# VHH binders against Protein HEAT-INDUCED TAS1 TARGET 1 (HTT1): the designs that were tried, part 3

Target 1, 277 residues: Protein HEAT-INDUCED TAS1 TARGET 1 (HTT1), of Arabidopsis thaliana (Mouse-ear cress) (q8lfw5)
Amino acid sequence: MESLLECFAITDGKCHPDCLKANNEQEDYDACQSAALVAVSLISSARVIFKIDSKYTEYSPQYLVDNVGKEEVEGEMDQPSCQYTVGNLLSYLVENVWTKKEVRQREMDQQRREFTVKDCFEFAFKKGLPRNGHWAHVGCIFPVPPFACQIPRVPMKGEVIEAANVSEALKLGMQQPAAARLHLFSPEFDLVGEGIYDGPSGNETRYVGLRDVLMVEAEKIKGETVFTVQICYKKKTSFVKVSTRSMILPLNGDDESQVTEPACLLVDFCIPRFSIN

## First folded at step 1 (VHH)

Design b07 (framework vhh_brivekimig_d4)
Fold by ESMFold2-Fast, scan of step 1:
Structure b07 (fold): chain B 277 residues (1-277), chain A 122 residues (1-122)
Amino acid sequence: as target 1 above (277 residues)
Amino acid sequence: EVQLVESGGGVVQPGGSLRLSCAASGFTFSSYGMSWVRQAPGKGPEWVSSITPSGGSTLYADSVKGRFTISRDNSKNTLYLQMNSLRPEDTALYYCAKPRGIAAAGLWFDYSSQGTLVTVSS
């Protein structure tokens, strides 16, 4: 057990009874919201760890959802909300018929391109982020806050650092938590409990997809490197130990998958590395 | 040198209450979010609760929500966990933890504490 950030050894691999019942729940998964939540968490963590923020500051994941991958409108004053003062906002709301505008927003969301945690970091370093209190809660893609162009953004100075493999990922995690994506298989993931998630093991295995995770700890268990990750799955936030064993993953899903070489369950490691001065 | 000293553990009957304390030193306590983490016998660590540096926001694990209350006193460099309606499954070593960063409810911690034992027995 490494003392810098101690991990407790698992002494009981029994699956919790509640995990068995989780298979009956459907997940309302949104990849963009997931990526934005992980990105904001890591940015807030890095900024307090390196004393850029004097205290933990929550930045807006909704700002990322609303703006990453979106075609930029020329000038801030081109945004509809930028045209309205406090004195004329009520007229704007009456004229725009809230329900019709909400339908249009949902229609636009169906056409948006997916983005990754890395894309969120790059966006934040380019554009900055507003505080969470200044830009709506997660899941509220509509309505966008009025006077959006007037909401202050905190400048971010830094770069995204990626790791191509587990060895490089261990180096990223030494000073701050890191982002990764995890290949989920059902029911194996639902049945992990307090054991080690080791991917597909049965004939009734279904590939769920990639999920954004926060890599929080690493340890050696029986000679194998194991990462503890924070994940939100089926509306529950949990911590799971994940094997770094290389294996052939059956990514068949609903169509053909052409994976022919061994792969790690965890991929796409990256961190936001802030400039100190 | 981060130093965290827990106290307040003990043996209690189901439905009882306990208040845990954590005295912090070696860092600017008011600048860091803090967490409580527990480890039941034979189990891995489970995150219990977190509080922001100012104390203005708190987060709880679903298993303890409505029963436990996390709080802090920055003038005394002390973190608290008020535990009500205790159940046998709350039996664990409880650790005070300073995260390297507050990843919402994450377990990215720097801690040097031995924990305080809470036993709930019928």
Scores: ipSAE 0.000, ipTM 0.131, lowest interface PAE 16.3, mean pLDDT 70

Design b08 (framework vhh_brivekimig_d4)
Fold by ESMFold2-Fast, scan of step 1:
Parts: sequence; structure tokens; C-alpha cells
Structure b08 (fold): chain B 277 residues (1-277), chain A 122 residues (1-122)
Amino acid sequence: as target 1 above (277 residues)
Amino acid sequence: EVQLVESGGGVVQPGGSLRLSCAASGFTFSEYAMSWVRQAPGKGPEWVSSISRSGSTTLYADSVKGRFTISRDNSKNTLYLQMNSLRPEDTALYYCARHPYYYGSGRYMDVSSQGTLVTVSS
């Protein structure tokens, strides 16, 4: 309850600066930033729920954006020597800070591999995550400053648990909020308000795409399971009730052959399950 | 101060039935989802069942589905677990738990420290 409001407050405005500048998020949507934000919200929530953290702790979504999907050595890393000299730092400052007015600007790195919330969880369990205060914008600076490797990471032990359907997703949600992706249709989603979003309703419906969500509550309304999800859409974070009724989804608006098997509006359910002692 | 007091445990033969109760005080019971969690001798805690704030949604562990029924009476601040067709593997201390988040399993929620013992033996 209070922690749902905490997740709302933490998510609101914690996006990379580019997300806040977008004129229309629907047209300038960044899937990697969305996945990273959902992943850190769920990791922070799980760590408080299981008493691993004593309070809601902000981990860096920017660290995930900067590092997930990059080529690197497989498996656990040795403890490498991470040192830099004052000379290295001064050279970096002269070449990049004093000559570049916006050192936080990314260059040529926009076309990384795309990644999902599940990829973010797997990365966090393998590599750990820095607290947000330690990696807020360091990775946005290109080239990366020589001291970046000294930024402390919190080790994380656990595994990703997936659900194939709504019934399994309910069991995942019993321990903690879960991740999912939601099929958005316009104008139905824009008009849902405090009602139940039940997908495409008629003749002038446009498929917007999949959006990452946090599943925070479940209830039964008139015999049907309904999930409440937290979603960031068009730069607004909100809670929306979503029907789990199976329906035929027109995912490709120009081709009626894309309307095939009944499907759920919510897909790709998973949670970060932390090891406990 | 949040207090959860379990009762209704006892010794029963396999195939028997028991009804557990949990009396809640120190908080607004109707605003929280509730769960039953058990801990068998020598094992870690296991989530058994959960119920939503209104009682409209109930969820069960696969091991108890079809045998146990969770329910609540918000006017009496009481949570119940009706246990039918009991098996030796159901032998455990049973705890009720309050959920601050979602419908949660109750494993690390506010849990009674005492619990109620259920022993199923021939």
C-alpha cells in the first residue's frame, strides 16, 4: 500500500533526462529505459519485502541502460585491479569536460542490443547494481570516466522466475509485485480512467505496442480476474486495472490475418526471486 | 501494536479436518490482504494460502488446493483456514500473516511469533 506509493514516487521523474525531454513518449518511446526502470522498481520492492534492505533503496536504472546488452566476458569476474592516476583524470577532463559542454551526452551508443526486464534481472543477479546515488549519470558520459570501475555495486543473489499464464502469474504476485508487458490500444487505453482496460473495442482502434508494467494487485470482479498495473505512458505514471479475459488481438492493424488465436492483454510475467538465509 | 493470535490447531488422524482461526488487532483488518504460512519440522517456511482485502480473491499452494479453504470475517477481524483431508505432510506450525504489499505470500510479512501447531499422525 504505502510501498506502492513509494514505487510511484520513485518511478516518476527517475527516467534518464531524454525521457523527460520527449515531446510525446508514444512517438519517442525507449524500450531499454522502460525495462530498466521497471526492473529497479521491482528489485527495490523485493529487497524491502524480504528484509534484505531495511528501507526502500533506489538502485541505478542508468547502470542497467549503460551495461545490459554490451559485449563482455561470460561468468563471474575476478576482482580486477581498478586504479586510475590523477594524470588520467586530468587528461579526461581536458579532452572531454572542458571541451564538451554536455559531458553527460551519449554518442553513437543508441543502437545497443535491445533488452527486457528479464534481461535486467539476470544482469543484476550476475553483476550486482550500484545505488542510484553512485551511478546516476556516470554512464551517460562518453567516453566513460576512468573512475567508473571503482563505483561500488551491491551484490545480488537470486534467480528470475517466469509465469506462462495468468494462473501462474497470480502465484508469482503472491510474494511480491511482478513484471509483465501490456498490449496497448488507442484510444481505449487513453480513455480507461478508473475503469477496467479490456483491450480493443471497435472499428477505429490502433495498436500502440507492448509496454512494461508492474503488476501490483489482483482482484476478482464479476467472476473474472483483474490485475492492477503501474505503468509509465506518455510521461505519466498511473495505476490501471486490466482484464485477463482472453481475446483476439489485432496486433497488425493493416493485416486481418494477424487476428488469430485468443490471447491475454498481459504477457511475459516474471519476478526477481532473491535468495534468503 | 499489531497482534495476530492463531488458534484451532491440534492432533488429528490422516483424512481428518481442522479449522484454524486468526484474531487480528492493532490495525484496520479490512485494509490488508492476509495469508496462512506454515513451517514443518526441519524445513523452511512455506506459503499456504492468501485472501484479498474483500475476500473476493483466494489463492492456494498446489499442495493444498482442493483440500483447504481460506476465508475472512472483516466485521470480526478474523481470518480462517478450513483444512480437510489432512495428510502427515501437513504437520507444521501454522502462522497468519498481514500483507503490506500486493497479495503477497506472507513469508516476510508481519507474522505471529507463536503460531498454532497442527499434527497429523496415525
Scores: ipSAE 0.000, ipTM 0.165, lowest interface PAE 13.8, mean pLDDT 72

Design b09 (framework vhh_brivekimig_d4)
Fold by ESMFold2-Fast, scan of step 1:
Structure b09 (fold): chain B 277 residues (1-277), chain A 120 residues (1-120)
Amino acid sequence: as target 1 above (277 residues)
Amino acid sequence: EVQLVESGGGVVQPGGSLRLSCAASGFTFSTYSMSWVRQAPGKGPEWVSSIDSSGSSTLYADSVKGRFTISRDNSKNTLYLQMNSLRPEDTALYYCAKGWELLHNYFDYSSQGTLVTVSS
């Protein structure tokens, strides 16, 4: 059994108070947190579907938030964290945090990279993932915690498979739940309810942006493929049916911002394909 | 209200065959992709096979490829799983599911599954 994707920032309760974002009366959206949550949900699902894990196992989305997109250099992760234990934490902080704090702060503010669900899958296959309880305590620490190498990581062996179009995405989705990104338009998305989300429908339409989603089922309605996706939007997790018909998308309502040819509301389809040998 | 009723399970010897059925109601069966999922005692759910709405595209778990065949009859709102060359490790409760919602809302359809026991 898989836990439902909870609509809540993965930094809530997992980062130090100084790192928490204000969530009062605002949409709780962060692209990196969203991508990491979708990625771990799909990894957990794939691992139980293909009997790699004997039960649904929750992996750490915070590990992905903390580590994806950072440059790898010799000794960056393994060398200092393997050398420094909790008993040697002060030495690590003096040498790598406190004496270099100004450079670290500028790097954090200027150099934080955004990443996608695909980036998360590739990172997990390269580095493995710790279980949620083993990494949540370190939060948004920069640099990597001094004892990070002592935190057990589950090896992940596989590759990312992408779909270039709806037909290929349907084939991926039949084997396991798949990732995609959804173009959101307001108020149409807010008003979809139990209906089918069909993108912009009127003159008062505003483009909200892309949101990571889980594709959980497909159906054909009047010859058109419709995907049901699980999405977290405005702190609510829901299932929404999405049309796959091609259309011109008015990104920001300006001709300069529009797609020049018909496009799908769902893009960036991919799955984590695990090696079973 | 989605209702899925599995049947066709039973006790069979290794190397034997069984055909499972899933009778669907409460939704337009012919427009949905369908899946078979199984759960062995003390284990988590394992996806077995999926079929698209038309029945023209099928996918199988590596553990059952070449042994199991998924099919559907949209005129009867019924999903099938033909199981050949059964092995003791195929022993499980078998469930049908609409897409992948089973993994997020396990047992949400009030399905009891159908028990397949392969014993020597």
Scores: ipSAE 0.000, ipTM 0.377, lowest interface PAE 10.5, mean pLDDT 72

Design b10 (framework vhh_brivekimig_d4)
Fold by ESMFold2-Fast, scan of step 1:
Structure b10 (fold): chain B 277 residues (1-277), chain A 121 residues (1-121)
Amino acid sequence: as target 1 above (277 residues)
Amino acid sequence: EVQLVESGGGVVQPGGSLRLSCAASGFTFSNYGMSWVRQAPGKGPEWVSSISGTGGSTLYADSVKGRFTISRDNSKNTLYLQMNSLRPEDTALYYCARSQIVGATKYFDYSSQGTLVTVSS
């Protein structure tokens, strides 16, 4: 079953041209996909750093996108959808793979709840994660199959540790990469290059929003703590040095009347802390 | 190795137009904001204009606003500056620069060569 599903996901799991993920050229940012990608990168990194995995192991971000924030319907049978039968598989294949309606049915996917990197870590610790090969592109190509509960998942034992400020974030980053979110302002972020991103600097500044980042390095420059973050922005992955100075942020664009308190450009620091026992 | 090669300078009469080009290599061009900086004879460098990595945002010095237009073609790794209604005060050596922001100060990685623009009459 597992080998059949793995073969189905890996061999026949090519993303359809009309799938939203295949057409990702139109949308530079999907918050759920971003959070899932950052979460699996940090989980994989932590697991190899602490020797839980013997080598760097890729886990499925698609599994997080497809499953985080989805609540089971109350009043379902004691074993809802967690049954593999030949009949269930054949019904799935007929309705979603072998019919001319399969593409249109994928366009009617259920609305996903918004979720964060922290939500992804909590989900992984509660439910485990499949390796990337066991869930790759399934949700993109087909609706979640009825035997999905039988897909092999690696148990994850641990907890999410958050930092409330830069000093606590430094302590988190000493042993493993950490997650954060970065306030992006245009054109300042686009103009950083290999310099230090210091947020808004003028009247022509536009607030872009928060973006998930991996914090990979910290240093002090002129007595100021500076984090190097890995970010995917406008489909480009880059490393950017970010200032940790508190500053007034015009979070609703150029209207300065909307700012209230000095804030850090980096917020929502957290790590997946794996249990050694 | 960042390489920036400017071209398109020349001698033009007041009220005339010129288009400057900058060919970039040695980095992922679309990931960086780009700027034009000029240095007039006997003066320090003056920032002229900047453009974001995607071209979606542009900034201009007050002295050139409404006369100059910055643009880029990421498929050709090329930056442009269209200069209209040129004035004698626009006479300078023009440099293409990869834009950086460090704190509140803008820093530029620009070519030592530049391209000379002379507005005479």
Scores: ipSAE 0.000, ipTM 0.098, lowest interface PAE 20.2, mean pLDDT 71

Design c01 (framework vhh_vobarilizumab_d1)
Fold by ESMFold2-Fast, scan of step 1:
Structure c01 (fold): chain B 277 residues (1-277), chain A 122 residues (1-122)
Amino acid sequence: as target 1 above (277 residues)
Amino acid sequence: EVQLVESGGGLVQPGGSLRLSCAASGFTVSSNYMAWYRQAPGKGRELVAGIYSGGSTSYADSVKGRFTISRDNAKNTLYLQMNSLRPEDTAVYYCAKDLRYFDWLSTPFDYWGQGTLVTVSS
């Protein structure tokens, strides 16, 4: 997964500067890229666990980044337009890349969509996904891939199953890894090491935000359910044990007049449930 | 190709120590749930110790405080350090990747080694 993140960060300077990401220890977080990577990982895992794929198959998270949310905005985008062929690639580049670079870059920034792992699963079940080698980091370079109509997609049949609480999430996780989002607080998360992440201590705590995670195991420690999650944070993939204890989370900063109800550090549990043959 | 090869078994006096090793090939120990089981003659297999991909460990009540499960990621090897051995610990010890303790990073296969004999005798 670290090498896969690198593939999205480096675009050979042919797109907006904000599409280029440095490989460094500072966090370079992109919510859509994160959701797409987690979704593809879980789809690939589920497909091999249930023997739908004979081996672990890498699907394209870039296809999700480029396409999730577009169908509902425009009404119908079920099949990519085939307006350009190999024979007229130069015409495509002149009309859509070289002559309109500055305007296109501004338009790309204004067209940023927000989507979740659940949205990615729903899109994959509706549209299928190409394999990773068939759709690579093109959305940042071109407004429309020149050969989009020729890229094969693997059809996917299934549904998204959500859990509203920890007890339901445990049931989801019995046969396959599940997605969730984690409320991240600094420095507590940075200092957790091999311990249990228990959220804000109230001592110089800063809310970092939500991060997409893979829930990989669960155990009981002193009567409490603890999930181990796989997370990518500051360009590093790690495994962290997370408390499921309900607590008051200071999510909106320094307003002491705000009353927050107790919440779990982990939220938005879901899985891609594939149909059996 | 997945293989698990156990070693380190032998004859030891009560109160002695042994370290069992399990060399894995075809997958990574650090990315999978791994366990040690044992089977005494005429009895069923018993879970002794387990380690999850995240590093969490579990132990049977009969061995808590005496046995320690660990791994060496560089050598792709699982270990069981056995201290304060008792005659009741006499068994064939098996290294396993066991789907009964589902670790979502594990491959969907259930693999067992051939076993190594531990005899605790006065």
Scores: ipSAE 0.000, ipTM 0.148, lowest interface PAE 14.5, mean pLDDT 71

Design c02 (framework vhh_vobarilizumab_d1)
Fold by ESMFold2-Fast, scan of step 1:
Structure c02 (fold): chain B 277 residues (1-277), chain A 120 residues (1-120)
Amino acid sequence: as target 1 above (277 residues)
Amino acid sequence: EVQLVESGGGLVQPGGSLRLSCAASGSIFSIYAMAWYRQAPGKGRELVAGITSGGSTSYADSVKGRFTISRDNAKNTLYLQMNSLRPEDTAVYYCARGYFDWLSKGFDYWGQGTLVTVSS
C-alpha cells in the first residue's frame, strides 16, 4: 500500500495548483490551503495536549484540500470492505499516471468550493484524517486512485467550539491554541515590526483581505487584551501582536467586505474540542 | 514584558530531594507549554521535563520516575520536584516558555537558571 503512494510521487513537479507541494512553491495566496494548514496544526496540537496522541502527529492537510466542500460519494470512502483488483489499479496507473505528462485537476468539471478552518474541523470530526505520509499527493491525480478507500484514516471525535467575541475567545485559548482570521491593511501590517498591529491608521490604506491565523498568546496592555498570532503572509511565517480594540474598518471591496458597525481585527474564533470519555 | 525567575536550587547529598519553582510574569501563563532544561558544565542544554497547557507531561529517560513537573496556573508558577538525586543531575536548571505548539521545538523566553549541585 505505501508503495502505491511512491508510484504517484512520480507526478511530483507536474502537480496542479491545488496540490500543496506545487502551491508551496507559488507566490500567490490560496485560502483553502491556508485553512487546511491551520486546521491540521490545531488538530495535532489539541490531540497531544489532551493526551489523545502520545506525541505530535502530522495529519494530511492535502486530504482536507482534496475533500472538504465537495459532495461525498455515498459508500466510496465509507465502505469497510474496500476492494480493488490489480487490473483496476494498472488501468488507473496507465490512464492517469504513467502515460500522462501532466497531473490533471481533481475537480476539473466541478466548481471548487472555498472552505474555512471551521469547515476543516467539522470534516475531520465527521470523516477522520489520514496521517500526512499516507495522503501527501494522491489527491492531485483525477480521478481518485482505486486504493484511496483503503488509506487508513484516524477517527476523530469532537465538536467545533466558536467564540462570538474577544472575551469568549480568551476562554477558548486558555487550554489550547485557537483559530481566527485577521483583517490585513497595507501598509500598516507591513510596518508593524515588533509593535502592536492596530489596523488602518488614517493614512492612505488598502484592504488586503482576511488571513487565517493561530492565536498563541494573550496579554493585557493598559487594561486591553492583545493577542499574539502566528501568521503566514507573503510566504513568511511570523508572530504579530494584534489589538482587540473595536473599530470601524474600511473594508472597501466588491466581495461584500463593507463593515457598517465597529468590528475587531480578529474574527471567526474557533477550536477543535476533542471528546474525552 | 515576560519574565521567568527560577528558585529552589542548592547543594544536596546524593539521594536527597529539591523542589524548583519558576515564577512567570508579564503574560497569561495558563495558555503556554512550559519546560525545564538543564546544562551541566561543558555540556549542551538538554530537556528535562515538559508540561503542556492542558497538563500533559513528558520526561527525559534519565529522570523518569524521579522527577515530577507540575504547574499552578492561579499562581503563574511552574514546579519541578526532584527526588533520589544523583551526582549526574548536577547542572544549572532553566525554566522555559514554549510557543503554543512546544513540540515544534520553539521556546521564546528563558529564565536565568538556578544551580543544583549533588555531591557528598
Scores: ipSAE 0.000, ipTM 0.164, lowest interface PAE 14.1, mean pLDDT 72

Design c03 (framework vhh_vobarilizumab_d1)
Fold by ESMFold2-Fast, scan of step 1:
Structure c03 (fold): chain B 277 residues (1-277), chain A 119 residues (1-119)
Amino acid sequence: as target 1 above (277 residues)
Amino acid sequence: EVQLVESGGGLVQPGGSLRLSCAASGFTFSSYAMAWYRQAPGKGRELVAGITRGGSTSYADSVKGRFTISRDNAKNTLYLQMNSLRPEDTAVYYCAAYDFWSGYYKDYWGQGTLVTVSS
């Protein structure tokens, strides 16, 4: 657990501002951007923990935002960019710069398309990821990235391991930080401070939604497993202790018949498990 | 104001049955969803079964087919019928009152009732 905290200190504050829609006083949450940011943080942490990378390496969350969930044929998405050279840059710019209509459509498509941290891990293991410096903004500027077929992707060999319950999640977290999603309720989450987040607690509770988190520590408090998670919420990165007790959660605010199956505040536990050569 | 009093626990042999009761007072019982939780020695609390105002029920996988939650709104009482009891069902069982709008469930738990399944 100490080595996980040490690696996490390196990733502290790794909510990438350029990938979020807005960083105002209220949360401007984009599920795809959030999932991509958490996924690359966990990939980078796992790769340094298992000595695959010699130091913390930043991979491109924008590459995940631009490519996860799209239908693709091997090399198909990069084919047009391979037709251009530096000498033909003017032709490329004329033919491939985003129009106002295309920018609006892309923003709408990103808003409607949903994918999870697990989807990001599966994509990375299938396709690899470029370093952040190679794909930081390319997909944000052009519908067909210039020379994308020449951008190096780091191959990722491994698999996604999921945990079905808290006990299995504990085993995942022993050697590396793990992903999870957290059910957020306001104002309880805003008021948790140094305490344990225990979900909804009163008449003025509002369900905010699921948020991607990194699990970095576990401990037992009065016989209950408590996870410490890192979360970026309302432009602040913080560590929060979360109760793992099973409970009925009021997830839909307007349906009087709502009884969910027994659930934990933390769900969807998974890790990127790299093959060790 | 809100009070929940559990009863019906005891020592029972594997394969036996127990019926737990929860007497509710201090609130409009029929307006709240209700639940049973349990806490085994050395483990955290877990939700066992829930019942809505309308009578829809939900169960933890470990108890489906063996336990039945029910309510009597006229008597302000919640029940848990436990059949085919197993040693792993040994726990203190707690009644909780829950309004899906208010989150009231975690603030008002009784002392619980101990269920021991042993030979």
Scores: ipSAE 0.000, ipTM 0.145, lowest interface PAE 20.5, mean pLDDT 72

Design c04 (framework vhh_vobarilizumab_d1)
Fold by ESMFold2-Fast, scan of step 1:
Structure c04 (fold): chain B 277 residues (1-277), chain A 119 residues (1-119)
Amino acid sequence: as target 1 above (277 residues)
Amino acid sequence: EVQLVESGGGLVQPGGSLRLSCAASGFTFSRYAMAWYRQAPGKGRELVAGIYSGGYTSYADSVKGRFTISRDNAKNTLYLQMNSLRPEDTAVYYCAKGYYDSSGYFDYWGQGTLVTVSS
């Protein structure tokens, strides 16, 4: 089975040294980055599956990170002023990005913005996506560069289809890989290996949180339906078999999450459904 | 190279039955989901039935209870048993390899086999 998902990487020289250090020390999970990576993987897969693209085409997750969840102001233009060309990138970086003051201001005044894979699909269908080579990860640059208005975007036409349960999710997965979110518990998830991840098993169980995954396969094992998902976790991409049986999930902690009814380890199933013509 | 070769299509009267076969080669058949799609005159392709490597099956609502998908991993062959055929089942039927199998995530399709339901 070939990997559909890659963990995001930052290259030296694409941002101020202070920002590069912060990015290198980044936590193993960033919700927006995760959602964007899963979304572009599924869009690329769907587009080649339905022959909209003639070959597998990489679209930009950085474009989604930079633009999804941004507040829309009535009457405001969708794109910034185009003061610089791609040929002026070094000038732009020196003048506007690579100052310690600008990097510190971004860190101190950063808006809290969160979005899901579904939000990414809806944004892509509304705005289109650039190819990865046209909007590559450029380190700590936020907001979007002034030459953004010159970057070509591929139109995306379609809708998001959600599945309410495992049976519907299996039907969606027959046509294309699907998105889901997985409830992670430690150490159970770290110890699953080649087995089936079946959630919490003991007193020392810690709830890690939800993680975005791609559902790539389904099978019957010992009479139960099991999904194979691809996940990027702790900067590693892996395939994990996940149980679909309902269970009580101890979602306790500082955020006071509670589950009173049996629930599935996998939730929030959806796909990007492209219009054909 | 992946190859999918369909057979078993033909002309049948309403209420009749047909069994379609798909001979697969060029990949490890038992590891992949397989499906039957169809394309009726003037319409797009639609999923008719699918079967995962582990045996779970899924059907379009229009064929549920009438069609049965099955696979023989020893023979690298996919089947579609079609019962109680209706004029609206008239279409070219395509065997498809599941989308979890290649670096390009291509939908690998056979050339199709024509099924005509008419008196």
Scores: ipSAE 0.000, ipTM 0.203, lowest interface PAE 14.5, mean pLDDT 73

Design c05 (framework vhh_vobarilizumab_d1)
Fold by ESMFold2-Fast, scan of step 1:
Structure c05 (fold): chain B 277 residues (1-277), chain A 120 residues (1-120)
Amino acid sequence: as target 1 above (277 residues)
Amino acid sequence: EVQLVESGGGLVQPGGSLRLSCAASGRTFSSYAMAWYRQAPGKGRELVAGISSGGSTSYADSVKGRFTISRDNAKNTLYLQMNSLRPEDTAVYYCATRLRFLEWSSYDYWGQGTLVTVSS
């Protein structure tokens, strides 16, 4: 059967030109989307590894994008969304999308906050997650689906475990994939190819920023720990070997005064640790 | 590169016991998780037992209380003690170690397997 969100896809008048334009002109990097995609990949992997799910199950990254970082009153979060049914969808569009477009855009801007993979894990453990088919991406047309209260969420029980350093991160990754963030420098990252990414190499180096990654494997090369990470950069997914050597990093690309101590290229290690019994 | 060598399989009567061993060579994986899988004729592979470097264990419901997984990190060797064996336990048993963190089958290196037959 069609999901409730699929019903909106075939309804006339839902596709306001500005909303479609905004969706199509999405930025090359969106921190919230990046964090949500990494988080659901890690949750899905952990749940199947520990036999909580019998098969690899895709959960909704859009649910995290739409809901993480927003303050909600318990017991009231889902109730307003039940005001509208499929039979009164046009009323929903007029009242909440077309007629109030500017007001809702200001409300979304006011409530928007960047979040991390850790925030996504904490939210999933607190509220659960719907499967991907139940809360698919609907762009800016429906910031909250009118039937959100009726969309089933899978309860998630567990806690976020963090690691402060590479040694602790290696222990976290022993039975499941782990999240981290990677300091990207251009052009070094673009030129790494099949080699080991070891950060900035010279005066023409520009700091790109932190990017969410999945730690895929670990190995020792010439006595040093090297992580292979899965990363989405410039809309392409790749696997890159990353050095764990501490080094002095020029983190703003223009002002080296921000560099006071050696840092690892990989930071913010964490896993979702599920309760098995 | 890594090599896993299983041993200890054989024919045993219902109610009997066997101890399987897996010796890892090529690289030391004592800091990584290890596991035993099995595959019965005409069936898919299933996880039997897993163990972390720290000794934390997990078991399939079908073997809890009967099988015990253990490791010797100094020898980079994995063991599976199988007690109260049943005909349903007949399968090829595989040792696995993980270097990848992303897949449910996050065990990238597999041995050739050792056959366990439980029959009277």
Scores: ipSAE 0.000, ipTM 0.113, lowest interface PAE 15.6, mean pLDDT 70

